# VH-VL binders against Uncharacterized protein y4mC: the designs that were tried, part 6

Target 1, 209 residues: Uncharacterized protein y4mC, of Sinorhizobium fredii (p55562)
Amino acid sequence: EDLSSQQQWPGTPLSRVEALAVLQTLNANLLSNASATLTLDRWCEAHRLAPPGSKIVAKHVQGHDKPANVHIRKLLHVGPNEPIVYRHVRLACGDRILSEADNWYVPARLTAEMNEVLNTTDISFGRAVRSLNFTRTNLTARLLWSPLPEGWDMSAELPVSSSGPLIPPPFLLEHHAVLKLQDGTPFSAVVESYTNNVLDFPAPLLYPQ

## First folded at step 6 (VH-VL; framework fv_teclistamab)

Design a47 (from tg with heavy chain Y109D)
Fold by ESMFold2-Fast, scan of step 6:
Structure a47 (fold): chain C 209 residues (1-209), chain A 124 residues (1-124), chain B 108 residues (1-108)
Amino acid sequence: as target 1 above (209 residues)
Amino acid sequence: QLQLQESGPGLVKPSETLSLTCTVSGGSISSRDYYWGWIRQPPGKGLEWIGSIYYSGDTYYNPSLKSRVTISVDTSKNQFSLKLSSVTAADTAVYYCARGSRYFDWLSDYFDYWGQGTLVTVSS
Amino acid sequence: SYVLTQPPSVSVAPGQTARITCGGNNIGDKSVHWYQQPPGQAPVVVVYDDSDRPSGIPERFSGSNSGNTATLTISRVEAGDEAVYYCQVWDSSSDHVVFGGGTKLTVL
């Protein structure tokens, strides 16, 4: 049970602008780093989402097998018979799940040691494959929810009234990317969704008292 | 098993708003794995995608319809709805709701479950 | 805006092979799905992800997709296969689910 996303932010116009600014800051930081783990480690610490020193842990989700379809195989430059491993994980900081991710990777393009740690530990994927010095090609990045309407800073009308607390849905951001070896060979396709727990801290106090 | 059922008025007057609801049973609309969409078919013509929605409220609309279309979800009722404003005779069609799989790309998968469709006639 | 082109109609004798094409610029880089719509009924997916079949769809239905053309192939055609067939892709550049215009398969 987790009601944390309902606790902190009023539904006022100012609070909505603050929430959007915070979300876009996270979005920009995630897109500028090859590994989401490092960005989430820093985010968790900066916003005090868990006790000091907490690090991101990948918790495996069992029971949902999602074999690679033709689109994923085309993205990974592999034929229909090349083995692909599917991995579904929740990235947690302390007791808060900050992300859920789908990952399809080509184990033949990893080292034996990398495959072993991915199969036997709760290591995050980016941490396990760090020594590949991979690059990230971002295919899509999307806000799944916005506290303000699209075009709010241009021609779109702003909300005319406030209501109760701002209640974000379960997922707020999603990125689709392909991870590539130094020679440009793709080895992983990822869908990374970020939970409303990324906003689970008090709205900033902008007016001194 | 999963079933989708369209409901709403079968007759709408020109310039009014067409409103339809899709009720989902046998499965949850609150799933990371699926988008939920509306497709229409004018009599004797082909299929036209109207738009799709994720349970978070994130929407994709057919660019030719975007100014008139609103799709919304009600996860507590396991429903999603279509509103199409300023209708004309050209909006007369069978309207289908459908489930689309979110495999990797946002809407790259197929529509695997369809409602039976509901005819909406725009007439005075 | 991305466009899928299908022939308006294809005629075939019972027991023969029908081929329905779907043309699109670099369509081989996309995932193509095919729907069968019998008269007065909702569409049913018969081939998805270029060449896969849903449970319950006969092996007579197959698909291919390369270059600028995707093809739905129906072997040993039966009278019950008479329907309009639609191809469909997702065009990520325009955020658009695109359907072809449909091909009426007549079994005579």
Scores: ipSAE 0.617, ipTM 0.835, lowest interface PAE 2.1, mean pLDDT 89

Design a48 (from tg with heavy chain Y109G)
Fold by ESMFold2-Fast, scan of step 6:
Structure a48 (fold): chain C 209 residues (1-209), chain A 124 residues (1-124), chain B 108 residues (1-108)
Amino acid sequence: as target 1 above (209 residues)
Amino acid sequence: QLQLQESGPGLVKPSETLSLTCTVSGGSISSRDYYWGWIRQPPGKGLEWIGSIYYSGDTYYNPSLKSRVTISVDTSKNQFSLKLSSVTAADTAVYYCARGSRYFDWLSGYFDYWGQGTLVTVSS
Amino acid sequence: SYVLTQPPSVSVAPGQTARITCGGNNIGDKSVHWYQQPPGQAPVVVVYDDSDRPSGIPERFSGSNSGNTATLTISRVEAGDEAVYYCQVWDSSSDHVVFGGGTKLTVL
């Protein structure tokens, strides 16, 4: 078995349409909810990606410090000397990593207790800061991979049916957002990338092959 | 130690397709943190971005070139390639491949490593 | 289509300060990068993210970006600084990596 074993979807036109529909369903569900963790809990259970009752676990990844650049500072409405903390997290359902996220936040806009918990535990960011009663502003949402070509529903030529399966790349979908305090002050900028494990279940088929 | 090297024919006939490959050594093309791009420079003119690709196959193209450009990636060979169709004398340029960082807003980062450039002349 | 405007040339005497501008609508909201291209060579980044310098680039190179103008400042100019300088941004509204037209710095 390969290191990143996947349920392989056929490369047929029907399977490509099914894969795109599934990806866009995930995209819509993520955009309509404030919590990516809750959305992924439901996705994991609905598609049986892990044993029943499994919940998303946030794994904080250390070592790859990625300092905020000037663009992130502008998004967060902070000057060049304001401290910003970077977090890299992976959201896992059972043995499958469903998401990798970058988070840049302004610790001065959190409580001392929130900063302590974020520094010393593997708590998810949203859970740690829940008492801020923050709002989420989604800036962008993009498919990083599509099983069908751009313009497929208009004039673009359709791909020839493949004898081989679809082989999705490591990341399929990415969202960029800013988290804001109740007064509208931004305190966190996030980049959330969703892995090919979100499609790691059998393609819907009427008749088995 | 990361190096990028362009390769491909130095002469292409009008109306044909220009094809170039960039080979990446000393680092992996399979990274969440980078896009890989093509930039060209006609003799005596400025830099023009052609397009960029993420190792997933996700592409961004210069709107003025989009109908003629295809960029592809081969992660097994640590390479990415450019095809520019229906070339004319106006496509004569030095073609560079480069690594661009992606922080928050997609391609908002800078190009930190460039190939040496390869001259492609479009003539009969 | 988003456009960056640079003066085509700037002349300066050795030891003086050169200022190269990059004009763009609300460019202060974007991250500006600057590249130096000596004759016959590939571009090299000299200032990135408005004002940061890569390792090995001397402090004589600095940048600023606000409103509709970004500026590359080269103090105590040396003959070896003679090159064409390009500014560059990402315009998210058009999904376009935009370069300025370039400014040739002549050291006389």
Scores: ipSAE 0.648, ipTM 0.844, lowest interface PAE 1.9, mean pLDDT 89

Design a50 (from tg with heavy chain Y110P)
Fold by ESMFold2-Fast, scan of step 6:
Structure a50 (fold): chain C 209 residues (1-209), chain A 124 residues (1-124), chain B 108 residues (1-108)
Amino acid sequence: as target 1 above (209 residues)
Amino acid sequence: QLQLQESGPGLVKPSETLSLTCTVSGGSISSRDYYWGWIRQPPGKGLEWIGSIYYSGDTYYNPSLKSRVTISVDTSKNQFSLKLSSVTAADTAVYYCARGSRYFDWLSYPFDYWGQGTLVTVSS
Amino acid sequence: SYVLTQPPSVSVAPGQTARITCGGNNIGDKSVHWYQQPPGQAPVVVVYDDSDRPSGIPERFSGSNSGNTATLTISRVEAGDEAVYYCQVWDSSSDHVVFGGGTKLTVL
């Protein structure tokens, strides 16, 4: 897997708390909005991850086919022979990829016009199906990495101060969700992973040295 | 071709720490599509899952072994490792490393590639 | 402490159909994977996610999962199918992978 260079955050206890707070702010914003694209537009601009005025570009990755397994079919309430379409999308801000997502959807639950635009353009999925007025049911929201140990706020000792930088892995956060029509019928299952580029900006300076 | 290969000592003394490494070739450990696990099999008995790790370092352990087991990943070497502390004769087993291929559910994944296994005997 | 129960052995004649069961409380709500372990070899997945087959696994192998029982079905059994077969699920209550005890398939 290709890794992007990341601006290093200090490994001090304060910097670790700052990194966790920032990551959880992103997590909360993503969970409270149906559109990852809009949330990432605001994130990119606020943290200057790309030149001013840059917008998230949804890049559809062609040629990859990841068939729906029985788990996904159960989540979508479809039988083994119902067609399911797979999409692999990267959301980029300038030259930084902020998110990588898998999407399995039931084309029979979309309009013919929606299927046409999804088949012929690089439109983002959420934009293409916006008129369905869908809801999002979040199944999991995992921090794949934490700068602080589990239980840090309950009794675990914080790491000893260190001048060494934090080294986040390629993905920091992952959401699994099902998108549902107004009547509760599921029509899409998504796995959205967020890259370490979401922290690629200078650590906030609360008490500079 | 993807290949997983276990390595480490074939004999470990009681009370010592069992340490094994799995080297992955023909594929990258740094992938969101896979978990990497350790499964053991005592002679003449069934398969027992020890634990799994995601390349981010996120781990899941068998509750019965959790107090003694640590799995770690080294993405720069394309390896992941198992440490099992305070071993006894009951820890004598063939130890397998394996790749779990995930799609949607985070942990409902099959192990689609296995190493050949390495026998570890715990004996004085 | 979720437990999967398999019969210890099943015997069939060549060309017959073998059925290996995997019992678990509400196992139909879980995804079941099946592994074949020939003597002295590492396990190989033969059915995953209840009923899907990996590429290269013959269609004679099939699976089902409903209620409290999952079943691996091997049609037109061949001598080369002799192995121990294991079922496997993930148990969400304790975040762990559970294997069944294994079923030895003997082809007489």
Scores: ipSAE 0.390, ipTM 0.744, lowest interface PAE 3.0, mean pLDDT 87

Design a57 (from tg with heavy chain D33E)
Fold by ESMFold2-Fast, scan of step 6:
Structure a57 (fold): chain C 209 residues (1-209), chain A 124 residues (1-124), chain B 108 residues (1-108)
Amino acid sequence: as target 1 above (209 residues)
Amino acid sequence: QLQLQESGPGLVKPSETLSLTCTVSGGSISSREYYWGWIRQPPGKGLEWIGSIYYSGDTYYNPSLKSRVTISVDTSKNQFSLKLSSVTAADTAVYYCARGSRYFDWLSYYFDYWGQGTLVTVSS
Amino acid sequence: SYVLTQPPSVSVAPGQTARITCGGNNIGDKSVHWYQQPPGQAPVVVVYDDSDRPSGIPERFSGSNSGNTATLTISRVEAGDEAVYYCQVWDSSSDHVVFGGGTKLTVL
């Protein structure tokens, strides 16, 4: 398995700093907005990862049922018998998979129309529930990969000169969050992992040549 | 059927590096669902976590062992490996490899599949 | 470093209920996992995320976790339940997997 980026970034110190800056920009944008889907729509368009007008679609991943456990039920403020739906999807922009996500939601906290479109179409969750005007509580955010070592801005030495390109692993970021209704009631718990395709564009040029 | 199998020398001399490999069959290491870990057990004592690795190469090490431990992953061979440097008699133990399964909170993963364990004796 | 405390041994008669405790500062805020290690064998997870059971583990095994103590409860104990039991948590402050010292369950 390799979700390799089509565009490879140089392994130079400057390129590593640029890659980290870009990755942290995505991280900040995802953390500061309620909908990952809408953030990825904008990211895909801004970096031209797919033809103009392409929107994120959710492709179901089969064979990975994960019923809500006691921990997830506590996060969602529901009892042991409350129905919870599990959804495992890959969020794609054109032919590029940008995210793989697990979602546990309480269908009783959505409208009947929202439940119907989630059950019958490949609509993304954030798009389907947009009209709830929900908020996001971020629980955990983690870089799964960094182009620079821990402490690079303090005492850690930069990597020695490399003639080869950066080879990011398949997933670069992961977020855990709870989505809440306007009154603060949680309705969805999500695990969202972001692929190396989020960097699949040419490294920025910061000089005239 | 998922199986994990430890391999490597059963005898290591003091001050040398202990090297073990875990071969995974019946499942892929390249999955966002799992961590892959090393746990040891000295004769007659309890379990001690050494460290874990995600298939991206991201590692977590026991703070007491961090200066001596390196865990690496080879996704093409479906294997992950442990190197423990500067060994002493205190490093004599049964070494297990295991799959760490995360459900929601990856920080609270549990080990759902274990290898059979391999005894490593540190002796001259 | 975070420490989990278990009693070294617990004895129980067949058919009775065994309770094995795992003490830790504010452990109720963490997810606790429990492993059974029969003599000469690798550990097997019997309870995860405080109270969930893996497929194939009988309902006799249950868990709870509150305050400073997590408990593994084994009802209707059988001779085959003799093993050393370990609790385990993830300490997020140090990114460290912590095991308890183990409790040997003897079925008399």
Scores: ipSAE 0.308, ipTM 0.699, lowest interface PAE 3.9, mean pLDDT 88

Design a58 (from tg with heavy chain D33Y)
Fold by ESMFold2-Fast, scan of step 6:
Structure a58 (fold): chain C 209 residues (1-209), chain A 124 residues (1-124), chain B 108 residues (1-108)
Amino acid sequence: as target 1 above (209 residues)
Amino acid sequence: QLQLQESGPGLVKPSETLSLTCTVSGGSISSRYYYWGWIRQPPGKGLEWIGSIYYSGDTYYNPSLKSRVTISVDTSKNQFSLKLSSVTAADTAVYYCARGSRYFDWLSYYFDYWGQGTLVTVSS
Amino acid sequence: SYVLTQPPSVSVAPGQTARITCGGNNIGDKSVHWYQQPPGQAPVVVVYDDSDRPSGIPERFSGSNSGNTATLTISRVEAGDEAVYYCQVWDSSSDHVVFGGGTKLTVL
């Protein structure tokens, strides 16, 4: 995991509010759009995280195969013998890994062409299945890190001082979701964790009135 | 292989803070798949979840204990710790640390490796 | 808030089948996990996500979950299966790990 972003943001009260606002903007965009990959394409471009024209690619993570358990099969509306493919990928924009994802999908609910490109290329899942015009049902969304204390907008006060920069952990945000065809049939269950590289750009500088 | 070991005082006075540490060996605490937890068991009674922590510091606490519990993590030492304040005799229990595994989401959250447990007695 | 109910004890003869129930409102909509706690030892997960088994757990351990009742089934029971068995779920409404009260399995 790339920790370079930790040195970009001062630990001042203003910078902490800005970091939370930026992180929640990403969170809202991810929750409002069916494809995490396409949301990250826009995020990478908007924040200049990679050279112009860079697109998200899915780098396969090698390791133990995680076959679908009974819970995932229930979520996907499939029986115990329906084939399910597992993908473990890191979504990268240029040299920056923005997300690590686990994906269980039902290949019989994709086209043959989609299955072929998923099996033979580093195409991201959302890009490969884009023409399905799928929808996303979000099950959970969690900030794994916050620059401000819980309740800061109600009763907790903002930090009055900080001697060092913000030090975000490797993962900042996590989503669990089910992707569905236009008729409501589920075809993929995903766990998506977002890295501190999503904040790896200069902190915005806002001057008070 | 993976081992979890509880440590800390076995005797705590009423009104004081109970403090325990779990040392993880044979595996990294810095993994996106695990929230590390504390579970207790009073003598002759059942299991009660205290809380769980991610290596980022993100926590979930048992609502019944939330006002008294703090769980923290030290990734450089591969450890996580429990503090339970204002203890009474009702807090006498065997305290376990455990690795909580999520296969997919929180409904899939279960404890796949447990420490041996450490008895903490609250007495004057 | 959410409560899991288990019978306090179940007795079975060696070689027979033991069934341990875990009751909860609409528990079939949750995933149930089961732990075996031998006397004086830490718990060990024997079934997770309703019916999956961890590596090393024999096939005679199985689980099911439907409606308001989850069941741990232990076939061809052995003396070494004597333990207290706990069911566990995650309650999404309170972000809370809930354990059942435990069932002592006695192999006579």
Scores: ipSAE 0.670, ipTM 0.853, lowest interface PAE 1.6, mean pLDDT 90

Design a59 (from tg with heavy chain D33H)
Fold by ESMFold2-Fast, scan of step 6:
Structure a59 (fold): chain C 209 residues (1-209), chain A 124 residues (1-124), chain B 108 residues (1-108)
Amino acid sequence: as target 1 above (209 residues)
Amino acid sequence: QLQLQESGPGLVKPSETLSLTCTVSGGSISSRHYYWGWIRQPPGKGLEWIGSIYYSGDTYYNPSLKSRVTISVDTSKNQFSLKLSSVTAADTAVYYCARGSRYFDWLSYYFDYWGQGTLVTVSS
Amino acid sequence: SYVLTQPPSVSVAPGQTARITCGGNNIGDKSVHWYQQPPGQAPVVVVYDDSDRPSGIPERFSGSNSGNTATLTISRVEAGDEAVYYCQVWDSSSDHVVFGGGTKLTVL
């Protein structure tokens, strides 16, 4: 409570630019790597969001079943009778939830061992299926929040300096992607939303004077 | 039970700003899975999407209306609002608020709960 | 802008099958959603993501989507099905919700 309030970013123009730069750095890293888990491992460590050595774990969210609809089945190149497993997880680094994700995957396209660890442990999906050497096709990427208004670098009116800190909403980024085997066969469709905890560290000090 | 209720003046004069509020009850507007939208219907005509908002303030607007429309959200009151500026008689319509559900991506975006609608007449 | 085309009206007798089409360029690459609007009432979603039904919508309502045409099929039509039906898609090129013009289903 006290920690999160003391780590709030100022609402100044410089702080807003810093927050956007940091958020876009995360966005670029997530889009350029096949595994969100490994990107978040590095982000957590680099920004000291959890004790040293902490790794991302997937905490299952119960009670929210979403079976694959016809659109997801088209994306996965499967017929109406092919089994698809739905996972709803929160990706946590220590006590901080960095992402909430929906994942629909085709268990027949994974090994029996992969299916077993996904069903019985808090392993993240990307870590569990790492040996598939999969690729990622990004379908959409969206900032759900920006510290600066749309068009800020062109014609948009900038707000005057705020009297309080930035208050990021619970989710800041959202990605939709399809994960594919080496031969191009899709095996997972994911929706990944990234929480305000990705900015839960002190604003960078660019002018120490 | 989720309910959406539109409110605001039923009569607006030409050139003024139309302002409506949607109150959400029986569910939280602060949800990862939903955008909240405004759709209108002129008397005897079809449905026209105005725009949608996420509880973070992220918006999508109909390109035909974008220069005149602002949608905002107040999560503390569980409400979202529409402002449409410089109205004319062509803006006379029943205005609906609705919850937009995305099962996977925007291709799966549809409206699963609708308010009853409120008639706004632009006249006099 | 992307355009959806629906016939203005379809007439069927009770117990017959009604087919309402929604035409759009390569609409089969999109997901189509269908709304029923009884006279004087708010719309209700009856089919979403081409062929899925919300809880409470009878199996008589079904959908398909391929090529340039999506179709809402209503089997064993009842008087209570009389309404205007709208198809809807998301156009990714403009980030826009697009509705068809509506089809009035008349029973008798």
Scores: ipSAE 0.629, ipTM 0.844, lowest interface PAE 1.7, mean pLDDT 90

Design a60 (from tg with heavy chain D33N)
Fold by ESMFold2-Fast, scan of step 6:
Structure a60 (fold): chain C 209 residues (1-209), chain A 124 residues (1-124), chain B 108 residues (1-108)
Amino acid sequence: as target 1 above (209 residues)
Amino acid sequence: QLQLQESGPGLVKPSETLSLTCTVSGGSISSRNYYWGWIRQPPGKGLEWIGSIYYSGDTYYNPSLKSRVTISVDTSKNQFSLKLSSVTAADTAVYYCARGSRYFDWLSYYFDYWGQGTLVTVSS
Amino acid sequence: SYVLTQPPSVSVAPGQTARITCGGNNIGDKSVHWYQQPPGQAPVVVVYDDSDRPSGIPERFSGSNSGNTATLTISRVEAGDEAVYYCQVWDSSSDHVVFGGGTKLTVL
């Protein structure tokens, strides 16, 4: 039953810089695109995280309902009585979960067809609402884990010898954002956490002199 | 039911390091939804937040205490710990550990379960 | 740094309504959380995200938040409500938790 202790990413200084660069590339791609789902489709394909042709699907998480609070309603520009739907999903590419997301949206700002597919299928939110040609306002973006210490590019001391392999925690990156219609009307508030599966591919082949 | 319990020495000498551990039972510290925090209360005074940690090791510290504070997590023991260095009599307080919940973002961050608190006295 | 201001004490008769204020610059743009600390006990959250109540907290506890003032309202006050009440927010400019100074509620 014991599994190999070998990791894909060594804990060397070069590997740590590579891992950070890859995480920041994902971070930049997510922040630069309106749809996290479509960004993850491309990431999954580019890094071969699932068999060719795999598309992101949303697997619903059962749990406590999270009704929109006053803060979320302010972000969405809605009054206290406007219906808001809460979605809690895990976004999977093949058998790998790449993200876990909370989404509060205003169903009156979607089409009837969009609401139907969101209620009855495993379609991801970004794919379901793609034809709205929405924009994204990013509120926060944070690395939940870093392979290098704070201030590493300034004056922080780095390890003089390699430690063990990198052991990323289950979630590495988290974004909070508001999605807006073409006229600027907000229709969704999202919290998106990205799993360590986003790094589950071989470290780039770079040899130090 | 979730329970948090503080443990550690009740007496620390000036200039030494105050060390406390919080043991979590009835729930997992390894959860996407929670940061785990330390709050203190000097006798007869109000609450002061020390810092919070995610099970990944991600930390937030009170800027006033940041140079002296380290919070760490041990997911295998379902525990998180506080170290406060270079203590003085001003660090005498009841120390609480607590679970911090976020509803959407940090504006929704609040403490939904608290330990009973442990008194730490700093004296020679 | 961001400061929350609470009155040090409020006195009410049993069965009346107590109102405890928490003042802060543009606090209405933040979410306010309220804790009850009975003498010698750990704090307990009684209102979170401005107006939501945890399971087990009576409906007579309510909250509001607008402009520069958040308010915890306790209707039909009981002797068992005597405690120090703290408001709390997150200050995003320095990423930290800010507590108010506390308000001692006395039921006379």
Scores: ipSAE 0.676, ipTM 0.852, lowest interface PAE 1.5, mean pLDDT 89

Design a61 (from tg with heavy chain D33Q)
Fold by ESMFold2-Fast, scan of step 6:
Structure a61 (fold): chain C 209 residues (1-209), chain A 124 residues (1-124), chain B 108 residues (1-108)
Amino acid sequence: as target 1 above (209 residues)
Amino acid sequence: QLQLQESGPGLVKPSETLSLTCTVSGGSISSRQYYWGWIRQPPGKGLEWIGSIYYSGDTYYNPSLKSRVTISVDTSKNQFSLKLSSVTAADTAVYYCARGSRYFDWLSYYFDYWGQGTLVTVSS
Amino acid sequence: SYVLTQPPSVSVAPGQTARITCGGNNIGDKSVHWYQQPPGQAPVVVVYDDSDRPSGIPERFSGSNSGNTATLTISRVEAGDEAVYYCQVWDSSSDHVVFGGGTKLTVL
């Protein structure tokens, strides 16, 4: 009862600035690293979103196959008959889903061992393919929600205290990217959306003594 | 089946604000997969995109209209709305609401379902 | 601002093939979507992502996109295909949906 109420961020101007700062820190960390999985491992640990030692696992969503269209095939530099595998996963740390992702990859550009673990375990994609030492080309990166209005830093009025806590929508960030082998060959196209669970910890204490 | 229906006044006076609502039925506006858009068509002319909104409130606007346009969403009513301020005769058009779908990124962004359209005349 | 250029009209005989072009600088690097608008009706998507076809759209409709020109091809044209056809892209530089001016297809 009380715990769920205490975990919500206040709707005050200060809390909104804190929420935006935290959200943009996550955004910057995700954009500066090739693997979202490894960034989320560190985020989960730093904010104690799950018991110590918890690692990101990919909870597969099946039954809704979404085959690669011609646009995705062009992004991956493959012909119309090259096999492409689609994965729809929810990346969870403990009981908290931090991300929902669509991933189209070219299994011929992975090792046999990588394909086997992706087919048989709940391993995350980034962890499974880590030894490829891949790079990431970000195509789009967007904040889907902001606690502050556009132009807040340029004389827009900040919202006054709400009647209750901030109520973030289910998804807060979205990234579209292509993952590439060391020689520049693309092997995966991803859409990664990040849930409001990334803010599911108490608002930071920023008061000087 | 998915249905989109525009509603609002068919006549708006010059300098006033044009206000339209799109009601979505047969599907949820609160979906990760879709942005919801407004497109207009002046009589005898082509299609012009006004803007699109995600159910979180995130928006994209046509740069030529951005200073006059506001799109908002009400997820509890499964609706999204358009306000276009300071209208003139040039804003007379059929206004369509539509569901925008993208498979991967914005390059694959297209409108897969459209409302029937509503004529808005700016006069007197 | 990115501009898409379409011929204002194209005429074909029944049973022949109609080709409607959409010109844009390096349009082959973008995904092109095509809409059919019958007189007095809302647009309907007939081809998306250059060459994909929605369920319910006949195989006679196909698309291609390379270099500076995208093309909507309608084989074995029928009288019911008379409509205005619009191409559409997303312009990443301005975060903007861009439509072509439309091509009136007349089946003579």
Scores: ipSAE 0.720, ipTM 0.874, lowest interface PAE 1.5, mean pLDDT 90

